VH-VL binders against Vitellogenin-1 (vit-1). Designs and how they scored, part 21

Target 1, 170 residues: Vitellogenin-1 (vit-1), of Caenorhabditis elegans (p55155r1310to1479)
Amino acid sequence: SVCKVQKNQIRTFDDVLYNTPLTTCYSLIAKDCSEEPTFAVLSKKTEKNSEEMIIKVIRGEQEIVAQLQNEEIRVKVDGKKILSEDYSAHQIERLGESDIVIELPEGEVRFDGYTIKTQLPSYSRKNQLCGLCGNNDDESTNEFYTSDNTETKDIEEFHRSYLLKNEECE
Key: E = the ipSAE of ESMFold2; O = the ipSAE of OpenDDE; V2 = 0.75 times the mean of E and O plus 0.25 times the DockQ between their complexes.

## First folded at step 9 (VH-VL; framework fv_cosibelimab)

Design j1 (from f6 with heavy chain I52R; at its last look DockQ between E and O 0.71; V2 from the best seeds 0.00; counts 0 for: pae E 2.1 > 2)
Fold by ESMFold2, look of step 9:
Structure j1 (fold): chain C 170 residues (1-170), chain A 119 residues (1-119), chain B 112 residues (1-112)
Amino acid sequence: as target 1 above (170 residues)
Amino acid sequence: EVQLVQSGAEVKKPGSSVKVSCKASGGTFSTYVISWVRQAPGQGLEWMGVIRPIFGKANYAQKFQGRVTITADESTSTAYMELSSLRSEDTAVYYCARSPNYRTAFDYWGQGTLVTVSS
Amino acid sequence: NFMLTQPHSVSESPGKTVTISCTRSSGSIASDYVQWYQQRPGSAPTTVIYEDYQRPSGVPDRFSGSIDSSSNSASLTISGLKTEDEADYYCQSYDSSNHYWVFGGGTKLTVL
């Protein structure tokens, strides 16, 4: 199962497609919401009217932030820029010029500055995931679950519940 | 720019509990690393435990295991530390401190909360 | 688990240079970044050096950090010592193998 974020749209793990323009505030894309969380994937726009995104992946104790800059993916691990020759030491793989893969405990995140693909095995993390990518329960007709695990049919309420607003973003 | 504001001083009896709050402003609270550090009168800094709010699970120094509970409320950008079974030697200033990740400095500290444990 | 050992106190005259050491008991000092905090009397600590030798914005360049792998220690050096530098100084590292933060015992700097 794959969740895809591109062009202000999200296709969830359960193959539900909806329009959710990201903002310059981080939104939770996908997270291990089990009792022992292992990863979280977040994203924001670089600017209000841009299709270009910044991705943040929390993986155990590591924080990985990536964005496209001057047509080159720039990766920081725990705030320090790393070069593509060092990617493997951080379980990151470069595919081509501007496409990277960040390993997750049972899957991966692929990112090129404009598209985020979060891929998990179809058999893992069922009903233990949360975020804008849904819960991966193999039912395309599920209602959206907000961040407090409340079912809703209001897409705006669903999106708002995963928005990490602060005083410095819009 | 970034600020951590802690709850006020507390006076407690031995055997009771105290819960100190730490409200953050600025940055993305959910992805930061929030630690609690205490300092007894005339003593050095002592790390107590840590939480990354987005995961909601805390880790504790062995000395405090079983007596301390650290939690975070992402909706209010507030971390909490509760210390139970208080003793007179728990009299200290309790600080919250944040870092953007595990390997860098605590770049912001709360003002500290004095907890006095006396009979 | 490793410990960080600092001298208990150090003193020096204004205008001079002082160095505060931070010795790691096991494993290499270079394995984990060293942070330095200043704590003025009655105040919360503030960062003066992070990631071994980097200064936060607003910290004067007379503060510097260094690592000496041969003595397995880090050092905080304050040149051009001023009266306002009188404070307690703590080194700190994160032990990623055991998942805990280690503080040095602290050094009281007295400006004579």
Scores: ipSAE 0.546, ipTM 0.823, lowest interface PAE 2.1, mean pLDDT 88
Fold by OpenDDE, look of step 9:
Structure j1 (fold): chain C 170 residues (1-170), chain A 119 residues (1-119), chain B 112 residues (1-112)
Amino acid sequence: as target 1 above (170 residues)
Amino acid sequence: EVQLVQSGAEVKKPGSSVKVSCKASGGTFSTYVISWVRQAPGQGLEWMGVIRPIFGKANYAQKFQGRVTITADESTSTAYMELSSLRSEDTAVYYCARSPNYRTAFDYWGQGTLVTVSS
Amino acid sequence: NFMLTQPHSVSESPGKTVTISCTRSSGSIASDYVQWYQQRPGSAPTTVIYEDYQRPSGVPDRFSGSIDSSSNSASLTISGLKTEDEADYYCQSYDSSNHYWVFGGGTKLTVL
């Protein structure tokens, strides 16, 4: 199952395509909402009028932040800048100059500064995910559950429920 | 501005439980980690446990395992610490403290909550 | 697992320089950031050094942090000691083996 975020458009794990512009506040792209959470993928725009994004991947006790800088993906792990030669030690793979792959307990997150692909095995966390990527229940007719597990047809309401708003962002 | 505001002082009997709250204002709550640190009178700082609200799962120091429960409510940006089977030795000021992640400093502290356990 | 060991107390006259050590029992002191917290009587701790040597805004440059890999220790140095510096100081680091925030035992600094 793959969820793709690109140019204010999201294709969910259940292959539902919809438009929802990200903001300069972090939005929850995908999260393990099982009883034993293992990962969360968040993203925000670098600037209000940019399609460039910053991702934050939380896996266990680690926080990985990645963003494009000078045509190169820069990575911080737990707030510390990590050099490319050390990516492997953090289960991160560099693909060219502007692509990285961050391993998840199951699957991976691919990021190039503008596109986020979250890929999970077909057996992984079925009907146990939440976030803008949906619940991953193999059903496309019930895709939009808010963070409090309420089904909605309002895309803005759906996104708002996964928006982490603070004073430093719109 | 980020602030952590804790609930008020508690006086408890041995064997009872206490639940202290820590409400965060400003910044982001879900992706940060909230730790609980206590300090007995005249003693040093002792880390009790931590929670990352976005996951809702907590880790505890071995000393308190089975007796402490840390929870978080993202909707109210509030973290809680419940300590059961209280003993006189649990008399201390309890602090909540925020950290951006597991490896960085506590950047903000609550004002502390005095919990007194006495017969 | 590791512990951080600090001297119980240090004392010095105003205007002088004091150094508080924080020794890691196992693993490299440089493998994880060391933080320093100041706690005045009756108050919550405040950060004076983070990430080994960084000062938060508002903390005077009289405060400095350093790492010594040879002794596997971190140090907090306070120059030009002032009466207001009298406090307890705690070093802290992260233990990835058990996911603990590890505090030193604290050092009481007395300004004579």
Scores: ipSAE 0.868, ipTM 0.942, lowest interface PAE 0.6, mean pLDDT 95
ESMFold2 (binder alone), look of step 9: mean pLDDT 91; pTM 0.925

Design j2 (from f6 with heavy chain T31I; at its last look DockQ between E and O 0.59; V2 from the best seeds 0.00; counts 0 for: pae E 2.5 > 2)
Fold by ESMFold2, look of step 9:
Structure j2 (fold): chain C 170 residues (1-170), chain A 119 residues (1-119), chain B 112 residues (1-112)
Amino acid sequence: as target 1 above (170 residues)
Amino acid sequence: EVQLVQSGAEVKKPGSSVKVSCKASGGTFSIYVISWVRQAPGQGLEWMGVIIPIFGKANYAQKFQGRVTITADESTSTAYMELSSLRSEDTAVYYCARSPNYRTAFDYWGQGTLVTVSS
Amino acid sequence: NFMLTQPHSVSESPGKTVTISCTRSSGSIASDYVQWYQQRPGSAPTTVIYEDYQRPSGVPDRFSGSIDSSSNSASLTISGLKTEDEADYYCQSYDSSNHYWVFGGGTKLTVL
């Protein structure tokens, strides 16, 4: 199962496609919402009118933030910029000049500055995922669950529930 | 303007538990590194544990593993620290503090909560 | 895990310069950023130096930080001492290998 975020559009783990304009505020893309979380993936735009994104991946006891800078991916682990020769020590792989893969406990996140692909094994974390990528329930459905686990058919309500607004972003 | 406001002082008996709250206002609560640090009277600062609220899983200093529980409620922008099986050595001021990542400084601290453990 | 060792106390006259050391017991001091906090009596700590050398807005430039790899230590230097600088000072670092925050024992600065 793959969730793809690109150009203000999301295709969920259950292959549901919808438009959601990300903002300069972080949004929750996908998270292990079990009683013992193993990962979370968040993203925001670098600037209001840009299609370029920043990702934040929380993986166990590590925090990984990445963004494209001058046609090269810049990666920080726990707040420290790391060089590409050090990526493997942090379970990160460089694919080409602007594409990276960040390992998850059961899967991976691929990022190139413009596209986020979160890939999990089939049936992994079934009905235990939350975020804009949906819950991975094996059904082709249009049902969306907000962050308080309430079903809605309102895309704006769904998106709004995973948006982390504050006074400094929009 | 970011502000961290903690719950009031507590007096507890040995063997009981205490739960201290830390309410954040201003800025984004859910993505910041929230730590709990304590300071016994006349002593230095001692790190207890950490949570990133949106992630929801806390990590603890080994000394406190099994006795401390750190949680966060995103809807109220409030972090909690609960310390169980209290002993007189747990008498301290308990601080919450936040940082944008693990490696830089805590840029905001709560005012502190005095917990006194006496019989 | 490593420890950060500070002198228990230091003192100096107003207008003079004081340096507070922070020595790391194992591994390199340069491996992990060093922060410095000031704590006045009855108050929560506040940051005076972060990421080895940086000053937050509002902290006077007479506060400075440095790293000395040969002695495996960090230092906080305060020049032009003022009576308002009388406080406890703590160094701190994060051990990313063990996921552990380490504080120094603290240094009481007395301005004579």
Scores: ipSAE 0.500, ipTM 0.823, lowest interface PAE 2.5, mean pLDDT 88
Fold by OpenDDE, look of step 9:
Structure j2 (fold): chain C 170 residues (1-170), chain A 119 residues (1-119), chain B 112 residues (1-112)
Amino acid sequence: as target 1 above (170 residues)
Amino acid sequence: EVQLVQSGAEVKKPGSSVKVSCKASGGTFSIYVISWVRQAPGQGLEWMGVIIPIFGKANYAQKFQGRVTITADESTSTAYMELSSLRSEDTAVYYCARSPNYRTAFDYWGQGTLVTVSS
Amino acid sequence: NFMLTQPHSVSESPGKTVTISCTRSSGSIASDYVQWYQQRPGSAPTTVIYEDYQRPSGVPDRFSGSIDSSSNSASLTISGLKTEDEADYYCQSYDSSNHYWVFGGGTKLTVL
């Protein structure tokens, strides 16, 4: 199952396509919402009028932040800049100059500064995910569950429930 | 401005439980980790446990395993620490503290909550 | 698992330089960041050094942090000591083996 975020458009794990503009505040793209959460993928725009994004991946006790800088993806692990030569030690792979793959406990997140692809094995976390990528239950008719697990047809309401808004972002 | 505001002082009997709250304002509560740290009178800082609100997953120091419960409510940006089977030795100021991640500093602290355990 | 050991107390006259050590019992001191917190009487701790040597805004450059791998220790150095620097100082690091925040025992700094 693959979820794709690009140009204010999201294709969910259940292959539902919808438009939702990200903001300069983090939005929850995908999260393990099982009884034993393992990962969360968050993203925000670098600037209000930019399509460039910053991703934050939380896996276990690690925080991984990646963003494009000078046509190269810069990665920080737990706030520390990580050089490309050390990516493997952090289960990160560099693909070219501006593409990285971050391993998840099951699957991976691919990021090039503008596109986020979250890929999970077909068996992984069925009906156990939440976030803008949906619940991954193999059903496209019930795709939008808010963070409190309420089904909605309002995309704005759906996004708002996964928006981590604060005083410093909009 | 980020602030952590804790609940008020508590006076408890031995064997009872206490639940301290820590409300965060400013920032993004869910993606920061909240630790609880206590300090007995005249003693040093003692880490009790941590929670990452986005997961609701808590980790505890072995000393407090089975007696402490840390929870978080993302909707109210509030973390809680409940300590049961209180003893006189639990008399301390209890702090909540925020960290951007598990490996960097606590950047903001609550004002502390005095818990007094006495018969 | 590791512990962080600090001297119980240090004292020095105003204008002088004082150093507080923080020794890690096992594993490399450089493998995880060391933070330093200042705590004045009746107050919550405040960060004076983070990530080994970084100073938060508002902390004077008289405060500096360093790491010594040879002794497996971190140090907080306060130059040009002022009376206002009198406080307890705690080092802290993260133990990845058990996911603990580990504090040193604290050091009471007295300005003579």
Scores: ipSAE 0.856, ipTM 0.942, lowest interface PAE 0.6, mean pLDDT 95
ESMFold2 (binder alone), look of step 9: mean pLDDT 91; pTM 0.931

Design j3 (from f6 with heavy chain T31I I52R; at its last look DockQ between E and O 0.58; V2 from the best seeds 0.00; counts 0 for: pae E 2.2 > 2)
Fold by ESMFold2, look of step 9:
Structure j3 (fold): chain C 170 residues (1-170), chain A 119 residues (1-119), chain B 112 residues (1-112)
Amino acid sequence: as target 1 above (170 residues)
Amino acid sequence: EVQLVQSGAEVKKPGSSVKVSCKASGGTFSIYVISWVRQAPGQGLEWMGVIRPIFGKANYAQKFQGRVTITADESTSTAYMELSSLRSEDTAVYYCARSPNYRTAFDYWGQGTLVTVSS
Amino acid sequence: NFMLTQPHSVSESPGKTVTISCTRSSGSIASDYVQWYQQRPGSAPTTVIYEDYQRPSGVPDRFSGSIDSSSNSASLTISGLKTEDEADYYCQSYDSSNHYWVFGGGTKLTVL
């Protein structure tokens, strides 16, 4: 199963396509919402009027942040910039100048500055995923659940429930 | 600017429990690391446990396993520490402290909450 | 889990240099970052050194940190000692391999 985020659109793990009001605040794209969470994928716009995104992957005790700069992906692990020769030590693979793959416990995230593809095995964490990518339950109708697990048909309410607001972003 | 504001001082009897709150303002509460650290009168700092709110699962120092519960409420940006079966040696100032990740310093500390356990 | 051992107290005259040690009991001091906190009476601790050598904004450059692998210790050095430096100082580390936080026992710095 693949969830794709680009150009203010999301195609969920269950193949549902919708527009999303992306902001400069982080939004939760996909998360292991089981009793023992292992990862979270978040994203925000670099600027209010940009299609360029910053991705944050929290993987266990490690935080990986990536964004495109000077036509190359810049990666920080736990706040420290790392260079591509060090990527493999952090389970990151460079696929060209501006494309990386970040390993997850049972999947991966591919990112090029403009597109986020989160790929998980179809059997992985069924009904235990949450976020804007949906819960991966093999149903595609009426499936928007807010972060408090309340069903809604209001896409703005759905997105707002996964928004990590603070006073320094909009 | 990040601030951590803790609940007020408490006086407790042995055998009871206490729940201390730590409300964060500024920054992104859900993705940071929140620890609880206590300090008995005239003594040093003692780490009790930690939570990363977005995951919601706490980890505890062995000494406190079974007596301490650390939780976080993302909607209110508030972390909690509850210590049960209180004894007089639990009299201490209890701090919450924030770090951006597991590998660096606690860069913001709450003001501390004095918990006094006496008969 | 490992322990971090600090001298109970140190003292020195204004203008001089003092060094506070922090010795790790097992595993290498170099394996995990060492942090240093200053605590004045009645106040919460504040960071003076993080990640072995780094100073937060606002901490004077007369504070420095170092790591000595041969003695398995970290050190906080305060040069040009001032009366305002009188405080308790704690080292701290997080062992990412064993998943625990440890504070040193603390060192009372007296400015004579």
Scores: ipSAE 0.577, ipTM 0.847, lowest interface PAE 2.1, mean pLDDT 88
Fold by OpenDDE, look of step 9:
Structure j3 (fold): chain C 170 residues (1-170), chain A 119 residues (1-119), chain B 112 residues (1-112)
Amino acid sequence: as target 1 above (170 residues)
Amino acid sequence: EVQLVQSGAEVKKPGSSVKVSCKASGGTFSIYVISWVRQAPGQGLEWMGVIRPIFGKANYAQKFQGRVTITADESTSTAYMELSSLRSEDTAVYYCARSPNYRTAFDYWGQGTLVTVSS
Amino acid sequence: NFMLTQPHSVSESPGKTVTISCTRSSGSIASDYVQWYQQRPGSAPTTVIYEDYQRPSGVPDRFSGSIDSSSNSASLTISGLKTEDEADYYCQSYDSSNHYWVFGGGTKLTVL
């Protein structure tokens, strides 16, 4: 199962395409919402009028933040900048100058500064995910469940429920 | 500005439980980690446990395993610490503290909550 | 897992320089960031040094942090000591083996 975030569109794990522009506040792209959560993928725009994004991947006790800088993906692990030569030690793979793959407990997140692809094995976390990528229940007719697990057809309401808004972002 | 505001002082009997709250204002609650740290009178700082609200799962120091429960409510940006089977040795000021992640500093502290356990 | 050891107390006169050590019992002191917290009597701790040597806004440059790999220790140095510096100081780091925040035992600084 693959969820793709690009520009102002999201294709969910259940292959539903919809428009929802991200903001300069973090939005929850995908999260393990099982009883034993293992990962969360968040993203925000670097600037209000840019399609460039910053990604935050939380896996267990680790936090990985990546963004494009000078045509190169810069990565911080737990707040510390790491060099590309050390990516493997953190289960991160560099693909060229502006593409990285971050391993998840199951699957991976691919990021090039503008596109986020979250890929999970077909058996992984079925009907156990939440976020803008949907619940991954192999059903496309009930795709939009808010963070409190309420079904909605209002995309704005759906996105708002996964928006981590604070005083410093919009 | 980020602020952590804790609930008020508690006086408890031995064997009872206490639940302290820590409400965060400002910033983004869910993606930070909230730790609980206590300090007995005249003693040092002692880390009790941590929660990452986005996951809702907590880790605890071995000393408190089975007796402490840390929870978080993202909707109210509030973390809780419940300590059961209280004993006189649990008399302390309890602090909540925020950190960006597991490896960085506590950047904000609550004002502390005095819990007194006495017969 | 590891422990952080600090001297129980240090004292010095105003205007002088004092150094508080924080020794890691196992693993490299440089493997994880060391933080320093100041706690004045009756108050919550505040961060004075983070990530080994960084000062938060508002902390005077009289405060400095350093790492010494040879002794596997971190140090907090306070120059031009002032009476207001009288407090307890705690070093802290992260233990990845058990995911603990590890505090030193604290050091009471008395300004004579």
Scores: ipSAE 0.875, ipTM 0.944, lowest interface PAE 0.6, mean pLDDT 95
ESMFold2 (binder alone), look of step 9: mean pLDDT 91; pTM 0.924
ESMFold2, look of step 10: ipSAE 0.554; ipTM 0.845
ESMFold2 (binder alone), look of step 10: mean pLDDT 91; pTM 0.923
OpenDDE, look of step 10: ipSAE 0.865; ipTM 0.942

Design j4 (from j1 with heavy chain P100R; at its last look DockQ between E and O 0.52; V2 from the best seeds 0.00; counts 0 for: pae E 3.7 > 2)
Fold by OpenDDE, look of step 9:
Structure j4 (fold): chain C 170 residues (1-170), chain A 119 residues (1-119), chain B 112 residues (1-112)
Amino acid sequence: as target 1 above (170 residues)
Amino acid sequence: EVQLVQSGAEVKKPGSSVKVSCKASGGTFSTYVISWVRQAPGQGLEWMGVIRPIFGKANYAQKFQGRVTITADESTSTAYMELSSLRSEDTAVYYCARSRNYRTAFDYWGQGTLVTVSS
Amino acid sequence: NFMLTQPHSVSESPGKTVTISCTRSSGSIASDYVQWYQQRPGSAPTTVIYEDYQRPSGVPDRFSGSIDSSSNSASLTISGLKTEDEADYYCQSYDSSNHYWVFGGGTKLTVL
């Protein structure tokens, strides 16, 4: 199953398409909400009026931040800049100059600065995910559960529940 | 500005439990990590454990495994440390401390909570 | 896993330079960032050096951090020592093998 975030549109793991503009604050794109969480994917816009995004992938004890800079994806692992030649050591793959793949315990996150694709095996974390990508329960009629596991039809309410606001973002 | 505010001093009997809170204000809570560090009188800093609130799972120093529980409430931006089966040796100032991730510095510290264990 | 070893105490007169060492017992000292914390009596620790040699804002340039791979140690150097520098200093690093935040034993700096 694949969740795609591009521009101001999200296609969930259950193939539901909806519009929700990201902000300069991190939003939770997808998270393992099982009893043994393994990953979280977050993203924000670099600028308020830009479609360019920054992603933050948390996998276990590692934090991976990636963004496009000068037509090249720059990656930090646990706050340290990682050179492309060292990507493999961190289970990261470079596809050209502006595309990377970050391995998850199950699946991967693909990022080119503007599009985020989170791909999981079909058997992986069914009905155990949360975030803007939905719950991955193979049902398209119950896609919008807020962070407190309440179903809503309000997309803005749904997004707000996964928005990480702080003093440094709008 | 980021600030960590801890609960007040505690006086406990041996065998009892203590739960210390650490409320974060400013910044982001969920994606950072909160560690608990204690310091016995006249001793050095001792790391106890860490939690990444977004996952709600904690890692513990082996010394405290089975006796310490670290939790976090994202809705209130508060981390908790509960230590059970208290002993006189647990008398210490307990600090919460924030790090951006597992490999970076503690950038903000709570003011500390004195826990005194005495019969 | 590894330990960080510091001298128990150091002392020096005002205006002089002191160096506090932090030796890693195993693995490379350069493989993980080393942080330094200052703790004055009755106060919580504060960061004086992060990521081996970076100074937070507000920390004077008299404080400097360095890494020596040959001795597998980090060092905190304080030049132009002032009375206010009297404190305990702790080095800290991360052990990826067990996911520990590892502290040194601390060094008491006395300004004579």
Scores: ipSAE 0.837, ipTM 0.935, lowest interface PAE 0.6, mean pLDDT 95
Fold by ESMFold2, look of step 9:
Structure j4 (fold): chain C 170 residues (1-170), chain A 119 residues (1-119), chain B 112 residues (1-112)
Amino acid sequence: as target 1 above (170 residues)
Amino acid sequence: EVQLVQSGAEVKKPGSSVKVSCKASGGTFSTYVISWVRQAPGQGLEWMGVIRPIFGKANYAQKFQGRVTITADESTSTAYMELSSLRSEDTAVYYCARSRNYRTAFDYWGQGTLVTVSS
Amino acid sequence: NFMLTQPHSVSESPGKTVTISCTRSSGSIASDYVQWYQQRPGSAPTTVIYEDYQRPSGVPDRFSGSIDSSSNSASLTISGLKTEDEADYYCQSYDSSNHYWVFGGGTKLTVL
């Protein structure tokens, strides 16, 4: 199961496609919402009306941030820029100048500056998932669940519940 | 940039509890690591515990286990530390501090909250 | 868990150089980063060195950090001392075995 984010659209783990108004504020894409959380994947646009994104992955005791800079993907781990030769030491694989794969405890995230592909196993009790990518329960007619697990048919309410607003973004 | 603003000074009686707030601005609060550190008058810094708001689970120094509760409210970008069963030796300035992860520096500190415990 | 030991106080005249040591009691000083904080009277601590030797923006370049594996210690060196450097200085590291932030006892720097 794969969740794909690009061009202000999301195709969820359960193959539900919808338009989402991503902003320059981080939104929660996918998170381990079990009793022992192990990861979170977040993204924001680099600029208003841009298709280019910044990804933030919280993985255990690490924060990984990646984005395109000068047509090359740049990676920071815990705020420190790392060189592409050192990616493997941080469970990151470089597939090209602008493509990386970031390992997760039970899956991976692929990112190229414009598209986020999150691949996780379905039906794992450890991977009780929440976020804009849905809950990965293999039900393609899913209704949207907000961050407080309230079912809604309102996409704006759904998206807003996963938006991490602050004074720096809009 | 990131700023941490704490609640004001408090005077408490022995045996009571205190809850200190730490409101963050700038950055993405949910992904911070927020620690609480205290300093008794004229003494050094003492780490009390930590939370990463997006995960919601706190971890505590053994000395404070059972007396301290650390929580975070993502909707208000605010962390809280509650210390119970107060005694006179708990008189201290209580700081919140942010790091990017558990092994990185405390790069932002709140202004501190003086808690005075007296009869 | 380990301890970080600092001298209680140091004194030096303006224009001269001081070094404040931070010795780790067990395990290697190189096991994780050493941070240094300055605390002026009545103020919260501020970072003057992070990741062993890195200086944050706004910190004067006369502040430097170093690691000495042979003595199992870190050092903060302040050259060209100024009266505004009079403060308490703390080293800090993370004890990953116990999930505990360890502070040194602090060093009071007096500029004579």
Scores: ipSAE 0.331, ipTM 0.772, lowest interface PAE 3.7, mean pLDDT 87
ESMFold2 (binder alone), look of step 9: mean pLDDT 91; pTM 0.928

